# Designs tried in a protein design chat: VH-VL binders against q9umr5. Part 42

Target 1, 268 residues: q9umr5
Amino acid sequence: SYKPVIVVHGLFDSSYSFRHLLEYINETHPGTVVTVLDLFDGRESLRPLWEQVQGFREAVVPIMAKAPQGVHLICYSQGGLVCRALLSVMDDHNVDSFISLSSPQMGQYGDTDYLKWLFPTSMRSNLYRICYSPWGQEFSICNYWHDPHHDDLYLNASSFLALINGERDHPNATVWRKNFLRVGHLVLIGGPDDGVITPWQSSFFGFYDANETVLEMEEQLVYLRDSFGLKTLLARGAIVRCPMAGISHTAWHSNRTLYETCIEPWLS
Short names: E, the ipSAE of ESMFold2; O, the ipSAE of OpenDDE; V2, 0.75 times the mean of E and O plus 0.25 times the DockQ between their complexes.

## First folded at step 1 (VH-VL)

Design p1 (framework fv_nofazinlimab)
Fold by OpenDDE, second read of step 2:
Order: structure tokens, then sequence, then C-alpha cells
Structure p1 (fold): chain C 268 residues (1-268), chain A 123 residues (1-123), chain B 112 residues (1-112)
């Protein structure tokens, strides 16, 4: 039988968004038990990410317990960060494939149409004033805001991304790295036509330098220092990068070609 | 000149709900956080919650166990605080407060206050 | 929740004399960014609160220089070098570092 699949949604999402994905999985892997976690839907997805991690942890623990052979995670957008953190804090997870579906794994620093409805003015350059404050960090979007022009504030004020990345020293860094490295495969999915994740390379742990030049994963300090295990995972062949063009952010979970190419191979 | 103007005094029965408004002028509403604080007669200040209008959601003091709802209408630059299941101990002056426009000084809190709205809960 | 404890709760002062109010927090108010989000508010009789000091020691515009804030970690102080009649009211400290934000009990300053 196929390993159970757990799906974690993104910002302002619900389980309904994954109806096509469920159909694809059922068709290609009949009998697979797929659970789309209906937690922190809609506006509740703005809750602090650590709160979400705790909630999702409570939900996945019983599923994992019933699946001694392991489970697969499909985590979309913001959900990808939640899942990464989840795998970092769980010392007994049994995740075979962690599929990060267009997730801002290295953070967000964008002024896209998707963000413009939230920020009617060009807030990208000023959002750090909100996000890197105690009151700003009570919102999920601020938990992974990564302003390349205010790296000091990011490193010191980020209560989530900087920690799970091991960019700021903390007492759990070693343990979290160990836990995360329990994953069988890290499947990174994203693409240049996403339109929301900015830069889109963030889905592959690429990100801006101080000049807003995009650097690849292997050029990032988190990789070079192996702060949470990226270098180790890559060395053992556990990282899969699956870029795809022509897919908008809201279509990653519903595109058949994407599913067959980037997701299905890792659901065995 | 920045001003916060709140709605008028309210008299409510126990178990009912009250909704207080706070209209902001003289600034960019979406660039601020609006906080709600209350003060019972002769007592100190108590923090209820705050909203960042651009985010469209609020952060609440869990002490109120879901009785308080804070919303914002960007089109009218108005924030609202609704308190349900009113009790006599909810009798207080309710204040809205705003942070200043973001400046180089950091993260200012509560630099402008509304005039307060008296809410009386009595049988 | 972080408990803010002010002392004294009542502060009778002679005009022209100095005043000092203490505020203690149950845990450190230093945020990860190195800032300490401690604030002082003044509430005159029949008025809304007014912020005097932000982040421990910074005076808001229009606040007389006779007001000063100091402290670190868990211990903070508001000082008035020379009390004036207009200073009558209740003073509150507030922490904005830990959610939920909390106020001290207030200190009522009166003229003897």
Amino acid sequence: as target 1 above (268 residues)
Amino acid sequence: QVQLVQSGAEVKKPGSSVKVSCKASGGTFSSYAISWVRQAPGQGLEYLGYIIPIFGTANYNEKFKGRVTITADKSTSTAYMELSSLRSEDTAVYYCARDSYYDSSGYPYFDYWGQGTMVTVSS
Amino acid sequence: DVVMTQSPLSLPVTLGQPASISCRSSQSLVYSDGNTYLYWFQQRPGQSPRRLIYKVSNRDSGVPDRFSGSGSGTDFTLKISRVEAEDVGVYYCMQGTHWPYTFGQGTKLEIK
C-alpha cells in the first residue's frame, strides 16, 4: 500500500483548493489515504507560524503513529514553512518525502499583485517597520518577511524564519537540525511565473543579497554553514529541485503536468 | 493634524453586545495599528487587542476569550471594537489608540488616543 | 502574562519638588532586536492617556524635559525633576515587548 499523504495549505487557503490534487493522487495511487489538514484556514492563516506549527503538529502526530512505514508531506506556499518547522521540532517524525510546493523557504520580499491587495501602497520597502516589531511578529506573513536591506533587523527580530534557518543562534539549533535531517527527501517545487513568491527562487532557498541580486542555495550562508542541514541533505542526494515555468501561484496544486513531473514520483 | 474620534456613550444590558467606532483622520490609516484599551471607573488600563488594517485581522488579549472583535474599514479609516456577552464588569471607558507614522525612531505605540467611549452595562 | 508593578501607587508631591515612579516587570522587556519596549503614559483628570516616554527613555514631542525615563531589563523609572501643577494625574507604565501588552497599576500624582 501507498504511504499516507498529509497536505498543508497556504496563506488564506482551505482544503477545497486541493480537490484536484486529491483527484490526481487517487487516480495514480489508488488507495492512498490523503489528509488535507483543515486548520488555520482563511484569515486564521495569519496567526503566528509557531502557533500554526503547534496546531499542525497535534494533527499529524496521530497520523504518523498509524503509519509506521512513514508518510509524505505536501506543503503549499506558507504551508511549506510550517512543515519545515514542524520537521525541525519533531524528533520522532517519519516523513519520507517532504514536498515543498512553491513555498517561500528562504523568505518573502516582494511587491506582487498578490501582496498589493494587502498593501495598497508600495509597502515592500517599509514593511520592515511593521514586521520586525513585537506586534508585527504576531502575524504569519511577518514571520517570514526577509528584507535584504535590513538584514540586522531580520536576524534579530524574526521570531520564526531566522530561527528555523539557524541564522540566529538559539539553544535548539542543533536538535532542530538533527530532526530535520530525518526527512527522506526534500522536494523543492517552484517556478519563475509564480507571481507571488518573491523572489521565486526562494522556493529553492535562493534569495536576494543586499543589492537584490538573487543568489542560489549553494551561495547562501545557511547552506555554507549547514545551519539546518541543507548541505548535508544535498550531499546525500536527498534534495530534489523541480522548477517549472508557466505556472501561477494558485495553480501549483491543480496542474496535472506539474503533479506528474514533480509530485507523483515521490509518493511511492 | 491626527485625530481619533470615537462614537458616543453606550448603555447596554447584560448579555448584549456593543460596537464602538474609532475614526482616524490626518494620516494614512492603512499604515498604522489601532489598539483598543479600556479603563473601568477608578481603575487602571487594560489592553484588549489591536488591528493592523492592511492585514485585515486583529490580535486579541486571550483574557476576553473570543468576546472581543476588532475590525477596520480602510475606505472610511474607521476601526471598530465589538464586545459581546456584556457583563457589569465590562463597564468602562473604551479607548482607541494609534501608533505614529513609521519613522526612524523605531516602533512608536499609542502616540494618539481617541477621546474615549463610556460603555455602561447595567440591568 | 507579564506583570507590571508600579510604586508608589499614590504620590503626593510639593510643587517644585522632584518625583520618581518605579515600574518593575515580571520578566525582561528586552526584545530580540535589542530594544526595550517600555512606555510611560500620563492621564490627567478627565482626559485620555498621553504617551510621555517610549522605549524607556525617549520623550515624545511636546513633553517637557523635566520628564525623564530610565532603566533596563525589568526595572524602570520615570522622574519629574520639578513637579508643576499640570503634572497632576495618573501615570502608567506599559510593556509592549510580550503579548499581551500590559500596564502597571498606575501612580496617582497629587499636589500636597
Scores: ipSAE 0.488, ipTM 0.798, lowest interface PAE 1.6, mean pLDDT 92
Fold by ESMFold2-Fast, scan of step 1:
Structure p1 (fold): chain C 268 residues (1-268), chain A 123 residues (1-123), chain B 112 residues (1-112)
Amino acid sequence: as target 1 above (268 residues)
Amino acid sequence: QVQLVQSGAEVKKPGSSVKVSCKASGGTFSSYAISWVRQAPGQGLEYLGYIIPIFGTANYNEKFKGRVTITADKSTSTAYMELSSLRSEDTAVYYCARDSYYDSSGYPYFDYWGQGTMVTVSS
Amino acid sequence: DVVMTQSPLSLPVTLGQPASISCRSSQSLVYSDGNTYLYWFQQRPGQSPRRLIYKVSNRDSGVPDRFSGSGSGTDFTLKISRVEAEDVGVYYCMQGTHWPYTFGQGTKLEIK
């Protein structure tokens, strides 16, 4: 029988956004138990990511306990960062495939409509003033704001992303790395036409340097230092990269071709 | 001033589609969602779905999924509700209303409503 | 779906007297953030609905202080301390805690 699937949604999203994904899974893997977590829906998705991690952790524990052969995670957009932290803080997770759907794994630095509407007078060059304050760090989107021109502020003020990426020291870093390395497969999905995740290569652990030139995962210090296990996972053959053009940010969970190419093969 | 102005009345045949517009002013598209609610003649209110224009995110009441599509055009500050496979039971006044999702000032749901659009489905 | 039940459905009231409308939900309306997303709307004949009360007890701008909302969990009340002629219409409660959002069946307030 197929392993259970746990779905974690993104910013301003809810479980109801995944109807098409559930239909695809039911068609190709009938009998799969799929749980889409109804936590931090809508405006509650703006709550600090560590708060969301705690809530999602409490929800996934009983699901994992009932599935000794393992579970799969499908985590969309911001939800991919929640799942990154879950895999690090849980000493006993049994996740086989962690499928990250267009998640800003190295952070976000881009002028998108949702940032302009939430912070209408801000541009990407100025958002660091809001996000790297204690008040700003109470918003999930600021927890993964990564301004490449103010890396010193990002490293000092980021309460979430800099810590889980091992970019700033943390007492639990060694344990988090050990826990994360238990994952069977890290499946990274994203593409150039997303339109929201900036740079789109953030979904593949690539990111801007100080000149806004994108450096891919293998050129990142977190990879080279193996801070949380990326280099080890890649050497083990456990990282899958599945880029696809022509897909906008809100379509990753509702595109049949994307599902068949990038998701379906990893749902054992 | 916040104002929601809807398109005019429509008469449609069974099996066809209708697309109702809701033009928003006064900054509604900046940080608000737009919800759609209908009311059959002499009956109560029924929720259809919403869109958050800035994110392109729409959610639908399961009862209408597959038949309703809600979209937004930010350049004209206009939201649209399209209902397909029309039946006589779809005869109703359709309202758009301002809804709040992220708003640090605490604005609640449904604080402003459009004037309503009568959609009549008859053979 | 959450079922919203109003009582009475028909409310004849003498001018100047108080009126009370009950709204009961099939499950708790307390959201995970601690807020209760219960709303009251007034619909006068031939008009769009108008919001009177949001989050149980907060009166909307321009709504007379004759109107008050109260309640918690699953049991809510809208009170009008002194009914005026212009209060004639249908009153609806609505929950915004659980998807999909649902309305009560409506209470028609009439002058006797």
Scores: ipSAE 0.000, ipTM 0.416, lowest interface PAE 14.4, mean pLDDT 87

Design p10 (framework fv_nofazinlimab; at its last look DockQ between E and O 0.74; V2 from the best seeds 0.00; counts 0 for: pae E 3.4 > 2)
Fold by OpenDDE, look of step 4:
Structure p10 (fold): chain C 268 residues (1-268), chain A 122 residues (1-122), chain B 112 residues (1-112)
Amino acid sequence: as target 1 above (268 residues)
Amino acid sequence: QVQLVQSGAEVKKPGSSVKVSCKASGGTFSSYAISWVRQAPGQGLEYLGYIIPIFGTANYNEKFKGRVTITADKSTSTAYMELSSLRSEDTAVYYCARVGYDSRGYEPFDYWGQGTMVTVSS
Amino acid sequence: DVVMTQSPLSLPVTLGQPASISCRSSQSLVYSDGNTYLYWFQQRPGQSPRRLIYKVSNRDSGVPDRFSGSGSGTDFTLKISRVEAEDVGVYYCMQGTHWPYTFGQGTKLEIK
């Protein structure tokens, strides 16, 4: 039998968004128990990410307990960060494949008209004023806003991304790294035509330097320092990178070719 | 130069809802946040919640258990505070206030509305 | 929630004399960025509140230099070096570090 699949949605998503993915899984892996977690849907997805992590943890623990052979996680967009944090705080998770589906794993720094709310170009350069404050950090968007021009503010004010990345020292860094390393495979999915994740390489742990030059994962300090286990995972062959062009952000979970190429191989 | 102008006084029955508006002028509405604070007669200040218009959502004080809804219309630079299931204890002056930002960063409550008296009585 | 405790709650003062208001928080107001988000507000009779001090010790524009804020961690003070008639009103401290943000009870300053 196939291992259960747990799906975590992105910003302003609901279980309905994953109807095609469910169809694909049922077709190719019949009998698979797929659970799309209906937590923090819609506007509630703007709640602080740590709050979301706690909520999702409570939901996945019973599922994992009933699946001693392990489970797979498919985490979309913002959900990918939630899942990474989830795996970092859980010392007893049994996740085989962690599939990060177009997630801003190294953060977000870009404008987008994807959501109902607007990020104007003029605001991108000034959003740090909002996000790197107590008021801003009460919103999920700010929890992974990563302004390359205000690195000090990011490192000090980011209450989520900087911590799970191990970029800011904290007492749980070693334990979180240990927990995250329990994952069997980390499957990173994204692409240049996403249109939302900025830069799109963030889905592969790439990101801007101070000059907004995109550096790859292996050039990142978090990798070089192995602060949360990326270097170790890569060394053991546990990281899979699956880039795909021609897919917009809202289509990652509904594209059959993408599913067959990047998701399905890791559900068996 | 920046002004926050609130809607007029309201008299409501228990169990009903009230919606107070706060129109901002003299600045870039979407670049700031709007806070709502209330003050019962002869009492102190209580924080209800705040909205960041560019995010399109608000953060609420859980004390109000979902009775408060804060919204913003960027096209009119107007924020709204709706309080439902009104009770006598909700009788208060309701204030909106701007959360501004400058080179120094976080700057809450630099401008206030004139207040809106909401009276809840049978 | 963070509890803000002001003292005294009533402050009668003679014109020209100094005044001091204490504000204590139930937990540290130092945020991860190193800033302390403690604010002081003045509310004159029949008026909306007005911010006097931000981040413990910074005076807003137009605030007389006879007002000063100090403190750290959980203990904060607002001082008026020479009280004037226009200073009559209620003063509030507020913390903006921990959601939900909370106010002190207020201190009513009156002229003797």
Scores: ipSAE 0.867, ipTM 0.933, lowest interface PAE 0.7, mean pLDDT 94
Fold by ESMFold2, look of step 4:
Structure p10 (fold): chain C 268 residues (1-268), chain A 122 residues (1-122), chain B 112 residues (1-112)
Amino acid sequence: as target 1 above (268 residues)
Amino acid sequence: QVQLVQSGAEVKKPGSSVKVSCKASGGTFSSYAISWVRQAPGQGLEYLGYIIPIFGTANYNEKFKGRVTITADKSTSTAYMELSSLRSEDTAVYYCARVGYDSRGYEPFDYWGQGTMVTVSS
Amino acid sequence: DVVMTQSPLSLPVTLGQPASISCRSSQSLVYSDGNTYLYWFQQRPGQSPRRLIYKVSNRDSGVPDRFSGSGSGTDFTLKISRVEAEDVGVYYCMQGTHWPYTFGQGTKLEIK
């Protein structure tokens, strides 16, 4: 029958937010075991991302052990970064499809529609001062803040994103790349009307250059150096890009057309 | 001209709680950290935790066993520290202090409040 | 937690003479960005603490040039080249590299 599905939520989120996604899976893939991990909800989603990765790792181990044929991950927003780190640190994961649902995979630089109370547009040029400090790195949002105008500070101060991207040297980089490459498919979902992920192309491993021009995934140094396996995955035909316009950040898991087009085909 | 003005001294019974306020003026309240530090009589300084008001949540020193709660109200530029289940060992002067920022990092404790004496007695 | 050890804990000094305070950490205070988040504070009798030195050796605005800081890694020093009457009080080092951030025990400077 169908492989189990594990769902990882985003910032200030809870398992109830995924009720429509659960309904869609039940209707199209009856009998699928779906687990929405209810960890680090609400304000706890501001805990350091490595702390969250450790907690989610402990929760997924028994699920994966009971499903030797494999599992699927659906990971929303900040949760997509947690999931990518899981795939890197777990040498025993059995994930077939990693479905990244509007996640800031190359980082975040601004917010005009939803997170403006956290990352106000007038403050984005100054948030590097808070985020690229020991005090700021104790908060999840700063773990993936990526100021294209202060790349030197990002590379040295990021305790999470620069490490999982292989942008800063560490002894586990080779092992993390090997583990990540065991995934069957990387399904990238996002769109221009998201309103929160900035630039929205971060969900597809695109990001700003120093002039705030978006460079797509294939133009990024982490792709060109294949630092964590993106070039290898693309060459295998394992990367699926599913952009969709007209969906706001909080609606990705409650849109049936998005589910049928971008998610359902990968829930074998 | 940043100023941090704290609430007045308090005398509390063991087992009760205390909530100390720290009103900031000058600067941009939401964009820096407010730390809480205490000093028992004749003793050194001890860090309780801090909040970055723009994130709306705090980071706590685990030593205080979940007894401390730090909050901020951006509309009044006021931070609060609440310590519950008070014991005689909690008798101290409680300070708030600002962690500012510069172009290359942060600047801890560039401004301090005047301190709030909390006395825990039977 | 990183332990910050100051020496001496009590420092009687003759007016006009130099003073030196040592601070040692149980772990390196060099952060991933290459900065060392080591700070010195002065607390005069009956007053709130005041920052003197930030990031090892940088003097705050309004701090007399007779105060200086030095050191690296785990070993740091605050110097006062000529002690004046206004310098009486307690001096603390603090580390801001490793959460939770911690203070030394304090060094009480007194005029002989």
Scores: ipSAE 0.307, ipTM 0.682, lowest interface PAE 3.4, mean pLDDT 88
Fold by ESMFold2-Fast, scan of step 1:
Structure p10 (fold): chain C 268 residues (1-268), chain A 122 residues (1-122), chain B 112 residues (1-112)
Amino acid sequence: as target 1 above (268 residues)
Amino acid sequence: QVQLVQSGAEVKKPGSSVKVSCKASGGTFSSYAISWVRQAPGQGLEYLGYIIPIFGTANYNEKFKGRVTITADKSTSTAYMELSSLRSEDTAVYYCARVGYDSRGYEPFDYWGQGTMVTVSS
Amino acid sequence: DVVMTQSPLSLPVTLGQPASISCRSSQSLVYSDGNTYLYWFQQRPGQSPRRLIYKVSNRDSGVPDRFSGSGSGTDFTLKISRVEAEDVGVYYCMQGTHWPYTFGQGTKLEIK
C-alpha cells in the first residue's frame, strides 16, 4: 500500500551504499517497492549532470508509470541535484516526497576532509579557473562548484546549478518551475558534522556571501524572486527542514535515528 | 617554463595495444588538464580525449570510447594514453597538449609535446 | 559534432603580401559565459602545432603582431598582414565550446 521509493546515489557511489536504508524501510514500511538506480556508479558519477539527468529520467519513467498513486524520491549528496533537475524537466512526474539527503542545493565551496584527494586545500581558491570553462563543465563536480568570491563567473559559466536554481535565465525556466512545483513535499536533511558538504547549510538552500558568511534560504535571491518555487513551496507548507548533528557525510543513509526522525514520516 | 616530453616512437602489430607517455615539467601538474590529439601522415588533427588529473578521470571522443584509456600519475607528473585493438588506420603521430589555467581562466593547448609516431603494420 | 570548415585549403602567397584564412562552424561557438572558444594553431613542417590565437582575437605571448584573429558566432578569420618565410606551414582552427572538440581541415600556406 506504500508508494514506491526511488533512490539516487551520490558522487563515487553505488546502489550498495543503501543496504541499511533498504533494511529500515522494510522494517517500518513492509511491502514498499524500493528501486535503487544503479546508473552512473563510481567514476561515471563524474559525468556531466545533464547527462546523468537524461539517464535517470529514462530509468524513472517506467517506475512512475506503474505507480499512478505517486512515488517518493530519496536522493543522496550529488544525487539530490540530479533529482532537482528531474523534477523540473519532467512534465508528468508524480513525486510526492522528495527527500534530499545532505545535497549541496546551493552549491559546494570548500576543501573537504573526505575528498581531499579531489579538493586539496591549495585548490579551493583556484578550482574556479578549472570549473568555469567548457572543459570543467564536462565534470559533475564543476556543475555545482559555487565559488562565493567569483559569483559572476559561477552565474555565467555554470551549465547546470545556476540554471536549475534560476540564477541565470533559460528558455525553459517557466516550465521547469511549473514542473518542480508539482512535488508534494521537499524534505531537506543535513547537518554541521557532515564534513564534505561545504557549507553544510547548502543542503537547506543557505550559502556563503562574498565574506564566507552563511546566508540562509530566506535571504537568497533565488528564494526572494521565487525563481523555481521555493517561496511558493514554503508558503504551501511543503518544505520540511530536518537538521541533525553528529552525522558524517557517508552515514546519512545508514543512521537509524536519522531515518526514524527525518525520512520515515514522509514514506506514505 | 612548462614542457611536455613524450615517449619514443613505437611499431605495433594489428590487434595489440600501445601506451604513450607525456611527462610534464614546470608548473603544478594537478592544476591543468592533458589532452591527446593525433595526426595521420599528411592529414589533419583529430581529438581523442583529455584528463583532468585532480578528478582522476578522463573524457573521450565517442569515436574512441572502448579503445582509448587516458590516465595520469600525479606523483611522476605523467599522463598516459593507451589505445587498444590497433588497426593500420591508427598509424599516426600522437600529441599530448596542456589545457592550462591562469588569470585568463582555462586555456587549451598552450603547450604541446613533441609527438610520438605510432606505426601499426603487419 | 561541430563541423569546422576552413577555406582555402591551399594558400600560395608572395612574400610580404597579406594572407587570410576563413573558418566556419556548423554551430555558434559562443559559450554561456559570453566567451567564444575559437583557437588558431600553426604547424611548421616537422614540428608540433603551436597556438597563435585564443578566444577568437587574443594573440599568444611571443606571436608576432602581423597575426590577427577576428570573427563572431560561426564565422572567423585569421589574417597575416605580411607573410614571412617562417610562416610556411599548416594553419588549423579549433572549437572548444562543444564536446567533442573539433579542428578544421587545415590550410597549407606556401610561398609562391
Scores: ipSAE 0.568, ipTM 0.793, lowest interface PAE 2.3, mean pLDDT 90
OpenDDE, second read of step 2: ipSAE 0.780; ipTM 0.892
ESMFold2 (binder alone), look of step 4: mean pLDDT 90; pTM 0.926

Design p11 (framework fv_nofazinlimab)
Fold by OpenDDE, second read of step 2:
Structure p11 (fold): chain C 268 residues (1-268), chain A 122 residues (1-122), chain B 112 residues (1-112)
Amino acid sequence: as target 1 above (268 residues)
Amino acid sequence: QVQLVQSGAEVKKPGSSVKVSCKASGGTFSSYAISWVRQAPGQGLEYLGYIIPIFGTANYNEKFKGRVTITADKSTSTAYMELSSLRSEDTAVYYCARESPYSSTWYGMDVWGQGTMVTVSS
Amino acid sequence: DVVMTQSPLSLPVTLGQPASISCRSSQSLVYSDGNTYLYWFQQRPGQSPRRLIYKVSNRDSGVPDRFSGSGSGTDFTLKISRVEAEDVGVYYCMQGTHWPYTFGQGTKLEIK
């Protein structure tokens, strides 16, 4: 039998978006129990990410308990960060494959449609004034806003990304690293035509330096310091990178080719 | 079914203010941008501004800056547009509209209010 | 402000025949995120406007497939493959890329 699959959605999303993914899984892996968690849907996805982590934790614990052989996580967009945090705080998770589906794993610093509408009076370059304020951190999108030009503000004000990355020292860093390293495989999926995740390499733990030059995962301090286990995971062959061009952000969960190439191999 | 219901017609004197309400029912309120558009009799559409209720942030057409104020009450799912220093040229039907800027399976088509006629006459 | 120019302003059409409306912007409507925020609205007589198309070519729910939007950059087109009686009204393009958002003059579609 196949291991259960748990799906976590992204910003302004719901379980309905994953109807094609469910179809693909059912077709290629018949009998798989797939649970798409309908938590923090729509506007509620703007809630602080730690709140979301807690909610999703409560939902996945009973699923994991019934699956002693392990489960797979498919986490889309913002959901990928939620899942990474989830795996960091859970000392007893049994996740085999963690599939990060076009997630801003190293944060977001892009001018996209959601930024355009949500912050009508703020440009990308000025969003740090909002996001790195106390009230700004009440919104999920600010929890992983990573302004390369205001790194000090990010490190000090980010209540989520900086912590799960181990970029800011905290008393749980060692334990979270240990917990996260329980994952069997980290499958990173993304691509240059995403249009939302900015830079798109963030899905692979790449990100801007102070000059907005994109550096790879191996060049990041979090990797070099192995602050949450990326270096260790890579060393043991647990990281899979699956880039794909020609896929827009809202199509990652619905593209058949993407599924067959990047998702399906890790659902066994 | 999601609906936007606007307040009734208004007749105002020049120099006065008008406040039009737009109440959303049958769905979520704060997940959308609430826009205000007006249409003078026999004329086209003019964009006044919009608000994102969840953030309380509004953006105004500079043409109306200083005269238009857009607010939202999340507890009552109601948006407001107040226009001050009214002039005869402000005579128009004012529309509120719930818009989604996102291409998502979540968001249906835009919903418009029925319009509020505001007449400014001495 | 971005000027939106529609053509024609008056569009008499025979029932069952196709119709085409052009909308031109004074500058590119491509936003920094790569999206083009061009919208089409329909306003039937005595009714509120209704959005038909968003981001150039996406139909809103309930919009018949006889409506289609196309274009890029500064030139956009709304097409109706076969006009029906219920299609009578004024059609507006709107750009949502550059603030303030602006509408075209409107195209009045009538049945011959």
Scores: ipSAE 0.019, ipTM 0.548, lowest interface PAE 5.8, mean pLDDT 91
Fold by ESMFold2-Fast, scan of step 1:
Structure p11 (fold): chain C 268 residues (1-268), chain A 122 residues (1-122), chain B 112 residues (1-112)
Amino acid sequence: as target 1 above (268 residues)
Amino acid sequence: QVQLVQSGAEVKKPGSSVKVSCKASGGTFSSYAISWVRQAPGQGLEYLGYIIPIFGTANYNEKFKGRVTITADKSTSTAYMELSSLRSEDTAVYYCARESPYSSTWYGMDVWGQGTMVTVSS
Amino acid sequence: DVVMTQSPLSLPVTLGQPASISCRSSQSLVYSDGNTYLYWFQQRPGQSPRRLIYKVSNRDSGVPDRFSGSGSGTDFTLKISRVEAEDVGVYYCMQGTHWPYTFGQGTKLEIK
């Protein structure tokens, strides 16, 4: 039989968004136990990411305990960052495939309809004033806001992303790296037509430099220093890159071709 | 420099409600959070809740059993704390306090109002 | 809720001598971001509280260097190297790591 699958949703999202994904999994891997976690739905997805990590941790523990052969994670958008932290803080996770669906792994720096809804008069160039304050860091979207023009503020003020990426020191960094490295496969999915994740290469650990030129994963200090294990994972063949054009942000979990190409092969 | 100026002292009967105001001046009201803390005569400090005016988001200490409501009016740069179903033990000085968005302080209270005495008596 | 316990509750001290106040939390105050959100406030008679120290050991602007904070995890200390007459008042520790935020009982510093 197939390993259980745990699904973690994104910003302003809920389990309902994954109805097509569940249908695809049932068609190709019948009998798979799929749990879509109904935590931090809708507006609650704005809660600080460390709070979300704790809640999701409590929910995944009994699922992992029931599956001694391992589980798979499918984590969408912001949910991919929650899953990154889960894999680091859990000394006993048994995750085989961690499938990251268009998640801003190096951060977000872009104007979107989500930003307009939340900050209707703010441009991306001004969000650092809000996000890098203590109260701004009480909102999940600010926990992964990465302004390439204010990298010093990002490194000092980010309470979440800079720490899990090892861009700023943390007492638990060595343990977090050891725990993360227990993952079987890191499957990175994203593409140029997403329209929300900016730059889209953030889903593959690429990001803007100070001139807004994208540098790929292998050029990042995080990778070069192997801060949380990316270089080690790549060396052992555990990183899978699956870029796909033509897919908008809200379609990653409902596109059959994407599922068959990038997700299905990793659901043992 | 930011200053917080609170409304004047009030005397209320048990079972009534009180609404205390906290007007901010000298800075951008929407750039910080406003906390509410109380102190009964001769006693220590007790945290009630806070509001983030830019989002209209408030969070409350559950000890007050849904009796406290914190609101903000951005047009007047004023935060309000309303406490209902008043009891004699609610007699206290009520303070508002803010956090600087660019300080290395997390959930700290770096600037305080002068306090508002609320007396609950029959 | 996190209980913050201060000792001593009453601290008589001679002018020019050092003073030390302890604060103990019922749970670790290290937040998941690696920071410790422990604060010290001073309240002079008839005045609003004034923040002296944030994040365990950082002095607020305008706070004299005779005040210092130290500690880690659950045990914290506020020290005054040379007590002055203006230091009379009640000192409170506060935690901002766990909701709801909680204060210690207060330590009354008196000259004697």
Scores: ipSAE 0.007, ipTM 0.429, lowest interface PAE 9.2, mean pLDDT 87

